# VH-VL binders against Protein RcaC (rcaC): the designs that were tried, part 28

Target 1, 117 residues: Protein RcaC (rcaC), of Microchaete diplosiphon (Fremyella diplosiphon) (q01473r527to643)
Amino acid sequence: KVMILDDDQDWLRTLPTLLKPWGFKVTTLADPQQFWTVLQAVTPDALVLDVNMPQINGFELCQLLRSDPHWQRLPVLFLSVLTDPTTQNQAFAVGGDDYLCKPVKGVELANRILRRL
Short names: E, the ipSAE of ESMFold2; O, the ipSAE of OpenDDE; V2, 0.75 times the mean of E and O plus 0.25 times the DockQ between their complexes.

## First folded at step 10 (VH-VL; framework fv_ifabotuzumab)

Design n7 (from nb with heavy chain G57D; at its last look DockQ between E and O 0.71; V2 from the best seeds 0.00; counts 0 for: pae E 6.3 > 2)
Fold by ESMFold2, look of step 10:
Structure n7 (fold): chain C 117 residues (1-117), chain A 121 residues (1-121), chain B 107 residues (1-107)
Amino acid sequence: as target 1 above (117 residues)
Amino acid sequence: QVQLVQSGAEVKKPGASVKVSCKASGYTFTDYYMNWVRQAPGQGLEWMGDINPNYGDTNYDEKFQGRVTMTRDTSISTAYMELSRLRSDDTAVYYCAREGYSGYDFPFDYWGQGTTVTVSS
Amino acid sequence: DIQMTQSPSFLSASVGDRVTITCRASQGISSWLAWYQQKPEKAPKRLIYAASRLESGVPSRFSGSGSGTEFTLTISSLQPEDFATYYCQQYYSYPYTFGQGTKLEIK
């Protein structure tokens, strides 16, 4: 199971299609305010987070996950348009497992997710 | 109109390096992966690797790891493939090929004309 | 690595014939398979992607089918311009791999 949180509707439309050939069950979410409710309902095996969202920073969500005993080992992959090395280093500092830049091929994303499962 | 125009033929000695260019036009260069495929005389097609020209990330076939470097210059919409420590069995036509990222990735819809590299023993 | 095996390697046929070329993957690749046509001294041209989707501008006499490990390319009525070498290619996982090719010649 893979959960994707991203406020970009184009990416939420594209990412499930890119992952479908590998048999992932994908749950998408655009609204970070619903994050915990959907996370608990879905109980995903991996989480793909956008870094920059209008209401909350993806790094902040990752920090909250890492402080929660139930979710602290959940694989978190960031997917972002931001390319600077400082942002990428911060992703790992907050406990992210991988950082990928948009756009991304389905093969690349699927391999990165599988590597973290 | 999408075009991929490659650099001209090369003749090299064993142990040398070759760098082949692929200039793209007619589309947004950074929106598509660029792949490199070679074909030895009378042989089939062999995938060498790809590059995401937006960020420069690469994936190489293990056969070429340590010998191949794929790069790009987005300011001139050009991809490059460099193969080092050439051997006579590297004699081939080298193609660049475009690949989409949406849906099923839409593999290799446009190809360059090919660059013949001859490695003389 | 996923090995792609084409059959036959060589095929002679007449204009108007129906021909079928097969491609077998060493493991399941879903429908992530493409077919290419290559004429002498030319770059390959994509005919089919996603196993069965016909490229825009490719004649309807070409069709693809299959999923998993077994795939076919069919040309329903050969034309003179169809004599070429045909390759299948998986793009399911790295490294991408091609079949060894099928050379289709005039009888």
Scores: ipSAE 0.040, ipTM 0.692, lowest interface PAE 6.3, mean pLDDT 87
Fold by OpenDDE, look of step 10:
Structure n7 (fold): chain C 117 residues (1-117), chain A 121 residues (1-121), chain B 107 residues (1-107)
Amino acid sequence: as target 1 above (117 residues)
Amino acid sequence: QVQLVQSGAEVKKPGASVKVSCKASGYTFTDYYMNWVRQAPGQGLEWMGDINPNYGDTNYDEKFQGRVTMTRDTSISTAYMELSRLRSDDTAVYYCAREGYSGYDFPFDYWGQGTTVTVSS
Amino acid sequence: DIQMTQSPSFLSASVGDRVTITCRASQGISSWLAWYQQKPEKAPKRLIYAASRLESGVPSRFSGSGSGTEFTLTISSLQPEDFATYYCQQYYSYPYTFGQGTKLEIK
């Protein structure tokens, strides 16, 4: 089970299709305000997290996950349009397990997720 | 018109390195992965790896891990494949080939003309 | 790694013949399979992708079918320009792998 949080509706439509061939059961979420509710309901094996979102960004959410004893070890993969090393370093500094750039190839995303499971 | 133009033939000695270039035109360079595939004389096709030109991340076949380095210069829409510690069995034609992000629609739809690399003492 | 087994390795046929080349994957690859045609001293040319999608500009006599582990490339009526080597390729997972090729020769 993979949960994807991204406020970009286009990506939320695309990503499940990209991951479908590898048998992932994808749950998409566009509203960060519902993150914890959906997270607890779905109990994903991995989380794909957008960086730039309204109200709360992906880095902040990752920090919250890492501070939670229940989700501390949840694999978190960031997706971002940002390619600069500073942003990438920040992703890992907050506890992200991987960082990928948008747009992403399905096979790449799938393999990167599988590596973390 | 999509076009991938590779650098010229190379002759190298064992232990040396070779760097092949692939200049893309006719499309947005960063919108496609660039793959590298080689073909030894009279043999089949062998995938070496790919690079995401937008971010620079790479995927290599384990066979070449530690010897191959794929890079790109987005300013000139050029991908590079460097193979080090060359040996005779690295003699082959090396191809670059683009691949779309979706995976469904654009696997290796355009290829470079190939670069012959000959490794001999 | 996913192994692609192509058969036959060599095939002799005549113009007008119906030709079928088979590719078997060592594990399920869904429809992530492409077919390429390669002529001597030329780069491969993509014919089919997603197992059955015909590349633009490719004659309709070429067709691809299959899913999972078994795939076929069919040339309904062989033309003189079709004599070449054909390769299947999986792009389901890294590393991408090719079949060993099928050399289609004129009988």
Scores: ipSAE 0.167, ipTM 0.784, lowest interface PAE 2.0, mean pLDDT 93
ESMFold2 (binder alone), look of step 10: mean pLDDT 92; pTM 0.946

Design nb (from q4k with heavy chain G31D S55Y, light chain T53R Q55E; at its last look DockQ between E and O 0.63; V2 from the best seeds 0.00; counts 0 for: pae E 6.0 > 2)
Fold by ESMFold2, look of step 10:
Structure nb (fold): chain C 117 residues (1-117), chain A 121 residues (1-121), chain B 107 residues (1-107)
Amino acid sequence: as target 1 above (117 residues)
Amino acid sequence: QVQLVQSGAEVKKPGASVKVSCKASGYTFTDYYMNWVRQAPGQGLEWMGDINPNYGGTNYDEKFQGRVTMTRDTSISTAYMELSRLRSDDTAVYYCAREGYSGYDFPFDYWGQGTTVTVSS
Amino acid sequence: DIQMTQSPSFLSASVGDRVTITCRASQGISSWLAWYQQKPEKAPKRLIYAASRLESGVPSRFSGSGSGTEFTLTISSLQPEDFATYYCQQYYSYPYTFGQGTKLEIK
């Protein structure tokens, strides 16, 4: 199971298709205010987070996950348009397991997710 | 029309490095991964690695880890492959090849003309 | 690494013959397989992708089939210009790997 939180509707539409050949079950979410409800309902094996979202960024959500005893070991991969090394280093500093830049091909995303499972 | 034009043939000594260029035209350079594939004389094709031209992230075959560096310059739509500490068995034709990422991936739909690298004493 | 094994390695056939080349993957690759044609002194040319999708501009006498671990390239009526070496390639997982090639000679 893979859960994806990203407010970009084009990516939410695209990512399940990119991952389908690998047999992932994908749940997408655009609204970070529903994050905890959907996370509990889905119980994903890995989480893909966008960094830039209107109300709370993905780094903040990752920090909250790492502070939660139930979710603190959930694999978190960031998927972002931001390419600078400073942002990438911050992703790992907040407890992220990987950082990928858009656009990304299906085989690379799938392999990165599998490596974290 | 999509076109990949590579730099010219190179003759190198063992221990040297070679850097092959691949100039892309006819498409948005940053929308497609670039792959490097080589072919030793009389042999089959061997994948070396790829690069995402948008941010420069790479994936290399383990046999080339530590010797290969793939880069790009998006301002001139050009990908580069550098192979260091050359050995005689690195003598080959080196190709760049384009690959898509969206939907059902379409690997290696366009290839460069190839760059012959000869490693000899 | 996923090993790709082609058979035969060498094939001699007459114009008009139906030719089949097989490719076996050491583990399942779904339909993430491409076929390439390479003529002497030229870069490879993609004929088929996704196991069975024919590339635009490729003659309809070429077809591909298969899924999982076994794949076939078929030339339904061999033409003189089909003299070349043919390679299969998986793009299911890193590292990408090619079959060893099938050299097709026209009698």
Scores: ipSAE 0.098, ipTM 0.727, lowest interface PAE 6.0, mean pLDDT 87
Fold by OpenDDE, look of step 10:
Structure nb (fold): chain C 117 residues (1-117), chain A 121 residues (1-121), chain B 107 residues (1-107)
Amino acid sequence: as target 1 above (117 residues)
Amino acid sequence: QVQLVQSGAEVKKPGASVKVSCKASGYTFTDYYMNWVRQAPGQGLEWMGDINPNYGGTNYDEKFQGRVTMTRDTSISTAYMELSRLRSDDTAVYYCAREGYSGYDFPFDYWGQGTTVTVSS
Amino acid sequence: DIQMTQSPSFLSASVGDRVTITCRASQGISSWLAWYQQKPEKAPKRLIYAASRLESGVPSRFSGSGSGTEFTLTISSLQPEDFATYYCQQYYSYPYTFGQGTKLEIK
């Protein structure tokens, strides 16, 4: 089970289809305010997290996950349009397990997820 | 028109490193992954890995993990493949080939002309 | 890794013949299969992608079919310029893998 949080509706429409061939059960979420509710309900094996989102950015959310005893080990893969090394480094500094840049091939994303499971 | 132009032939000793370049033109360099495929003399094609030019993310075949380094310089639309600790069985023609993001539609539609790398004592 | 097995490895045919090359994947790859033509001392040239989509500029005598694990490349009427080596390739999963090739020679 993979949960994807991204405020970009186009990606949320595309990613489940892209990941389906590899057997992923994808749950998409566009509203970060619903993150914890959906996280608790879905209990994903991995999280694909956008960086730039309203209300709370992905880095902050990842830090919250890492401080939670129940979710501190959840694989978190950042998927962002940001390509600069500083942002990439920050992703790992906050506890992200991987960082990918949009756009991304489905096969690459799938492969990266599988490696974290 | 789309073109991938690779660097010239290389002759290396075992244990040395080789760095092959692939300069792209005729399209937006960062809109496609760049793949590297090699072909030993008289043999088939072997995928080595790819790179996402946007941020430099790479995917390598485990066979080459630890010996291959793929990089890019977006300012000159050039991808690089460096292979270290060369051995005789690394003798091959090395190709770059672009690939689109969609997966289904854009595998290796354009190839470089190939770079012959010869490893011999 | 996904193994791609082509058959036959060698094929002799005459101009005008109908030629079929098969490629078998060790596991399901949906339609993530491409066919390439390679002539001596030249880079491969993509003929077919997505199992059955003909590359722009490729003659209509070339066609691809199949899904899952079994795929075929067909040349309806072989032309002199078609004698070459052909490779299938899966791009369903990393690492990408190619068939061992089919050398199509003049009979």
Scores: ipSAE 0.764, ipTM 0.925, lowest interface PAE 0.7, mean pLDDT 95
ESMFold2 (binder alone), look of step 10: mean pLDDT 92; pTM 0.946

## First folded at step 11 (VH-VL; framework fv_ifabotuzumab)

Design p1 (from n3 with heavy chain S103D G104S; at its last look DockQ between E and O 0.63; V2 from the best seeds 0.00; counts 0 for: pae E 5.6 > 2)
Fold by OpenDDE, look of step 11:
Structure p1 (fold): chain C 117 residues (1-117), chain A 120 residues (1-120), chain B 107 residues (1-107)
Amino acid sequence: as target 1 above (117 residues)
Amino acid sequence: QVQLVQSGAEVKKPGASVKVSCKASGYTFTDYYMNWVRQAPGQGLEWMGDINPNYGGTNYDEKFQGRVTMTRDTSISTAYMELSRLRSDDTAVYYCAREGYYDSDAFDIWGQGTTVTVSS
Amino acid sequence: DIQMTQSPSFLSASVGDRVTITCRASQGISSWLAWYQQKPEKAPKRLIYAASRLESGVPSRFSGSGSGTEFTLTISSLQPEDFATYYCQQYYSYPYTFGQGTKLEIK
């Protein structure tokens, strides 16, 4: 089970289809305010997280996950349009397990997820 | 015209490093992954890895991990593949090949190849 | 890693013949299979992708079929320019892997 949080509807529409060939059960979420509710309900094996989102960014959410005893070990993969090294380094500094940029091949995203499971 | 033009032939000693370049033209460099494939004399094709030119993210075959480095310079639409600690069995023609973001694409455009000879 | 077993390794045929090359994957790769043609001292050329999609500009005598683990490349009527080495390739999972190749020679 993979949960994807991204405020871009186009990516939320694309990513499930992109990952389907590898047998992932994908749950998408566009609203960061519903993150914890959906996370608790889905209990994913990995999280694909956008960085730039309204109200709360992906880095902040990752830090919250790492501070939670129940979710501190959840694999978190960032998927963002931001390509600068500073942002990439920050992703790992906040506890992200991987960082990929949009757009991305399905095989690459799938491979990176599987490596963390 | 879409094309990939690679650097010229290389002759190296064992233990040395080689860096092959691949310049893209006729298309937006960052709209495709760049793959590297080699072919030893009289042998088949061997995938080495790929790079996403947008941010430089790479995927290497485990066989080459720690010895291969793939990079890119977006300002000149050029991809690079560096192979270190060369040995005789690294003698091959090295190709760059572009691949779209969609899984159906595979390698539609290839460079002309770069011959790398490793001998003492 | 996914192993691609190509058969036959060598094939002799005449102009006008129907030729079939087979590629077997060690595990399911859906339709993520490509076929390439390579002539001596030249880079490979993509003929088929997504198992059955014909590359633009490639003659219609070439066709690809199959899914899962069994795939075939067919040349309906062999032409003189078709004598070359052919490779299948999976791009379903890293690392990408190729078949060992089929050298198609003139009889």
Scores: ipSAE 0.853, ipTM 0.943, lowest interface PAE 0.6, mean pLDDT 96
Fold by ESMFold2, look of step 11:
Structure p1 (fold): chain C 117 residues (1-117), chain A 120 residues (1-120), chain B 107 residues (1-107)
Amino acid sequence: as target 1 above (117 residues)
Amino acid sequence: QVQLVQSGAEVKKPGASVKVSCKASGYTFTDYYMNWVRQAPGQGLEWMGDINPNYGGTNYDEKFQGRVTMTRDTSISTAYMELSRLRSDDTAVYYCAREGYYDSDAFDIWGQGTTVTVSS
Amino acid sequence: DIQMTQSPSFLSASVGDRVTITCRASQGISSWLAWYQQKPEKAPKRLIYAASRLESGVPSRFSGSGSGTEFTLTISSLQPEDFATYYCQQYYSYPYTFGQGTKLEIK
């Protein structure tokens, strides 16, 4: 199971299609305020997380995950348009397992997810 | 119109390096992966690797790991492939090829090819 | 690595013939397969992607089918310009791999 949190609706429409050939079960979410409710319901094996979201960014959410004993080991991959090394280093500093930049082709995203499972 | 224009033919000695350029035009360079594929004389096509030109991340076929370096310069929309420690069996035509992420996956636009000859 | 095996490796045919080229993957690749045409001393040209989607501007006599491990390229009525080498390519997983090619020659 893979859960994707990203406020970009075009990307949320695209990502499940890109991942479908590899047989992932994908749950998408646009609103970070629903994050914990959906996380509990889905219990995903990996999380793909956008950095720039309204009200709370992905780094803050990852920090919250790493502080929660139940979710502290959930694989988290960031997917972002931001390319600077400082942002990428921050992703790992907050406990992220990988950082990918958009655009991303399906094979690269799938390979990175599988590597973390 | 979309095109990829590669640098000219090269003749190299064994042990040298070669750097092939691929200049993109007619599209947003950072929105597509760039792939490198080679073809030895009379042989089939062999994928070498790719680069995401937006952040510079690369994926190489293991047989070239340690000898190949793929880079880009986004200010001039140009991708580069450098192959080091050349051997005679590296003699081939080297192609760059554009790859889409969703709408046009696979290699929709190819450069004209760059012949690299490795001779003693 | 996923091996791509084309058959036949060589094919002789006449103008007007129907031709089928087969490509087999050593593992399932869903529909992530492309077909390329290459003429001597020219770069390959994509004909088909996603196993069955025809490239814009490619004649409708070309078609592709298959999913999983078995794929076909069909040319329904050969024309003089179709004599070339054809390659399949998987882009499902790294490293990307090509079939060994099918050279289609005039009888």
Scores: ipSAE 0.109, ipTM 0.722, lowest interface PAE 5.6, mean pLDDT 87
ESMFold2 (binder alone), look of step 11: mean pLDDT 93; pTM 0.950

Design p2 (from n3 with heavy chain S103L; at its last look DockQ between E and O 0.04; V2 from the best seeds 0.00; counts 0 for: pae E 12.3 > 2, placed apart)
Fold by OpenDDE, look of step 11:
Structure p2 (fold): chain C 117 residues (1-117), chain A 120 residues (1-120), chain B 107 residues (1-107)
Amino acid sequence: as target 1 above (117 residues)
Amino acid sequence: QVQLVQSGAEVKKPGASVKVSCKASGYTFTDYYMNWVRQAPGQGLEWMGDINPNYGGTNYDEKFQGRVTMTRDTSISTAYMELSRLRSDDTAVYYCAREGYYLGDAFDIWGQGTTVTVSS
Amino acid sequence: DIQMTQSPSFLSASVGDRVTITCRASQGISSWLAWYQQKPEKAPKRLIYAASRLESGVPSRFSGSGSGTEFTLTISSLQPEDFATYYCQQYYSYPYTFGQGTKLEIK
């Protein structure tokens, strides 16, 4: 089970299809305010997290996950349009396990997720 | 016209490094992954790895990890593949090949190849 | 890693012949299989992708079929320019892997 949080509806429509060949059960979420509710309901094995989102960014959510005893070990993969090294370094600094840039090839995303499971 | 043009032939000694370039033209460089494939004399094709030109993310075959480095310069639409600690069995023609983001594309455009000879 | 096994490794045929090359994957790769043609001292050329999609500009005498673990490349009627080496490739999983190749020679 993979949960994807991204405010970009186009990506939320595309990513499940991209990951389908590898048998992932994908849950998509566009609203960061519903993150914890959906997270607890789905209990994913990995999280794909956008960086730039309204109200709360992906880095902040990752920090919250790492501070939670139940979710501190959840694999978190960042997927963002941001390509600068500073952002990439920050992703790892807040506890992200991986960082990929949009657009992404399905096989690459799948491979990176599988490595963390 | 879409094309990939690679750097010229290289002759290296064992233990040296080689860096092959691949210049893209006729399309948006960042809209495709760049793959590297080599072919030893009289042998088949061997995938080495790929790079996402948008941010430089790479995926290497484990066989080459620690010895291969793939990079890109978006300002000149050029991808680079550097192979270090060369040995005789690295003698091959090295190809760059582009691949779209969509699953199912495979390698539609190839460079002309770069011959790398490793000999003492 | 996913192993790709082509058969036969060598094939002799005549102009006008129907030729079939098979590629077997060690595990399921869905339809993420490509076929390439390579002539001496030239880069490979993509003929088929997604198992059965014909590359633009490739003659209709070439066709690809199969899914899962068994795939075939068919040339309905060989032309003189078709004598070359052919490779299958899976791009379902890293690392990408190729078949060992099939050299199609003139009889």
Scores: ipSAE 0.780, ipTM 0.927, lowest interface PAE 0.7, mean pLDDT 95
Fold by ESMFold2, look of step 11:
Structure p2 (fold): chain C 117 residues (1-117), chain A 120 residues (1-120), chain B 107 residues (1-107)
Amino acid sequence: as target 1 above (117 residues)
Amino acid sequence: QVQLVQSGAEVKKPGASVKVSCKASGYTFTDYYMNWVRQAPGQGLEWMGDINPNYGGTNYDEKFQGRVTMTRDTSISTAYMELSRLRSDDTAVYYCAREGYYLGDAFDIWGQGTTVTVSS
Amino acid sequence: DIQMTQSPSFLSASVGDRVTITCRASQGISSWLAWYQQKPEKAPKRLIYAASRLESGVPSRFSGSGSGTEFTLTISSLQPEDFATYYCQQYYSYPYTFGQGTKLEIK
């Protein structure tokens, strides 16, 4: 099971269809305010987080996950439009497992998720 | 260098519309949500809504749903807020405010404000 | 909607005083709370974000604390330029909401 949090509605409409052939059960979420409720309901095997969301910083969420014994092992892959080394360093410093620069194609995302499972 | 410059003061009659502009400079306009906040002369700050300037998606406070339209023109790094069917209690200073790059940062840059006066 | 209630609404104080302003959220907002200072006829200025992080260039006499539903802004030694109106703001969920403000005046 893969959970994707991203505020891009066009992207979220496309992703389940793109990822389904690789055998993922995909749950998408656009609203970070529902993150904890959906996380607990789905109990995903991997999490894809958008960094630049309007309400909640993806890095802050990852820090919270890493401090929680129930979620501290959950693979976290970040998505971002930013390519700078400072942002990438921050992603790994907060405990992220991978960092992908937007735009990314569905097959590339699928392969990166499989590597972490 | 990072700044938001708003259009000038407006005087309107009840029932009219107003469109306030907010020109951004010194940063990548499409990377940050733009918010609109107003303040009536009786005080208090009131969030009206925001826009994702990359995709144009908006979120409005229910109080303004149906009367407010937020748009942007990415070619000139400018956000717009239009409020229609103006009433006297829409008299306020209207601010644009940039939402900080990572959530957890709130509104880090504010425009200078645009005074809109609605009077008969 | 999450209501933000500030206390007090009005405060008179002297230069050098320690001042505390509180902000209460009607439901939990974790640490997604900011404090703004606004002087007459000027735009608000961010002082504190994420409940406790001081904005660059803001004097160290300002501090923020709290999480969940109760938050505090403290000015440890009031200066003449600190007389202003202060607002808290939650940015945890839509719609974003502000406290009603605390006007800090010279006694």
Scores: ipSAE 0.009, ipTM 0.564, lowest interface PAE 12.3, mean pLDDT 84
ESMFold2 (binder alone), look of step 11: mean pLDDT 93; pTM 0.954

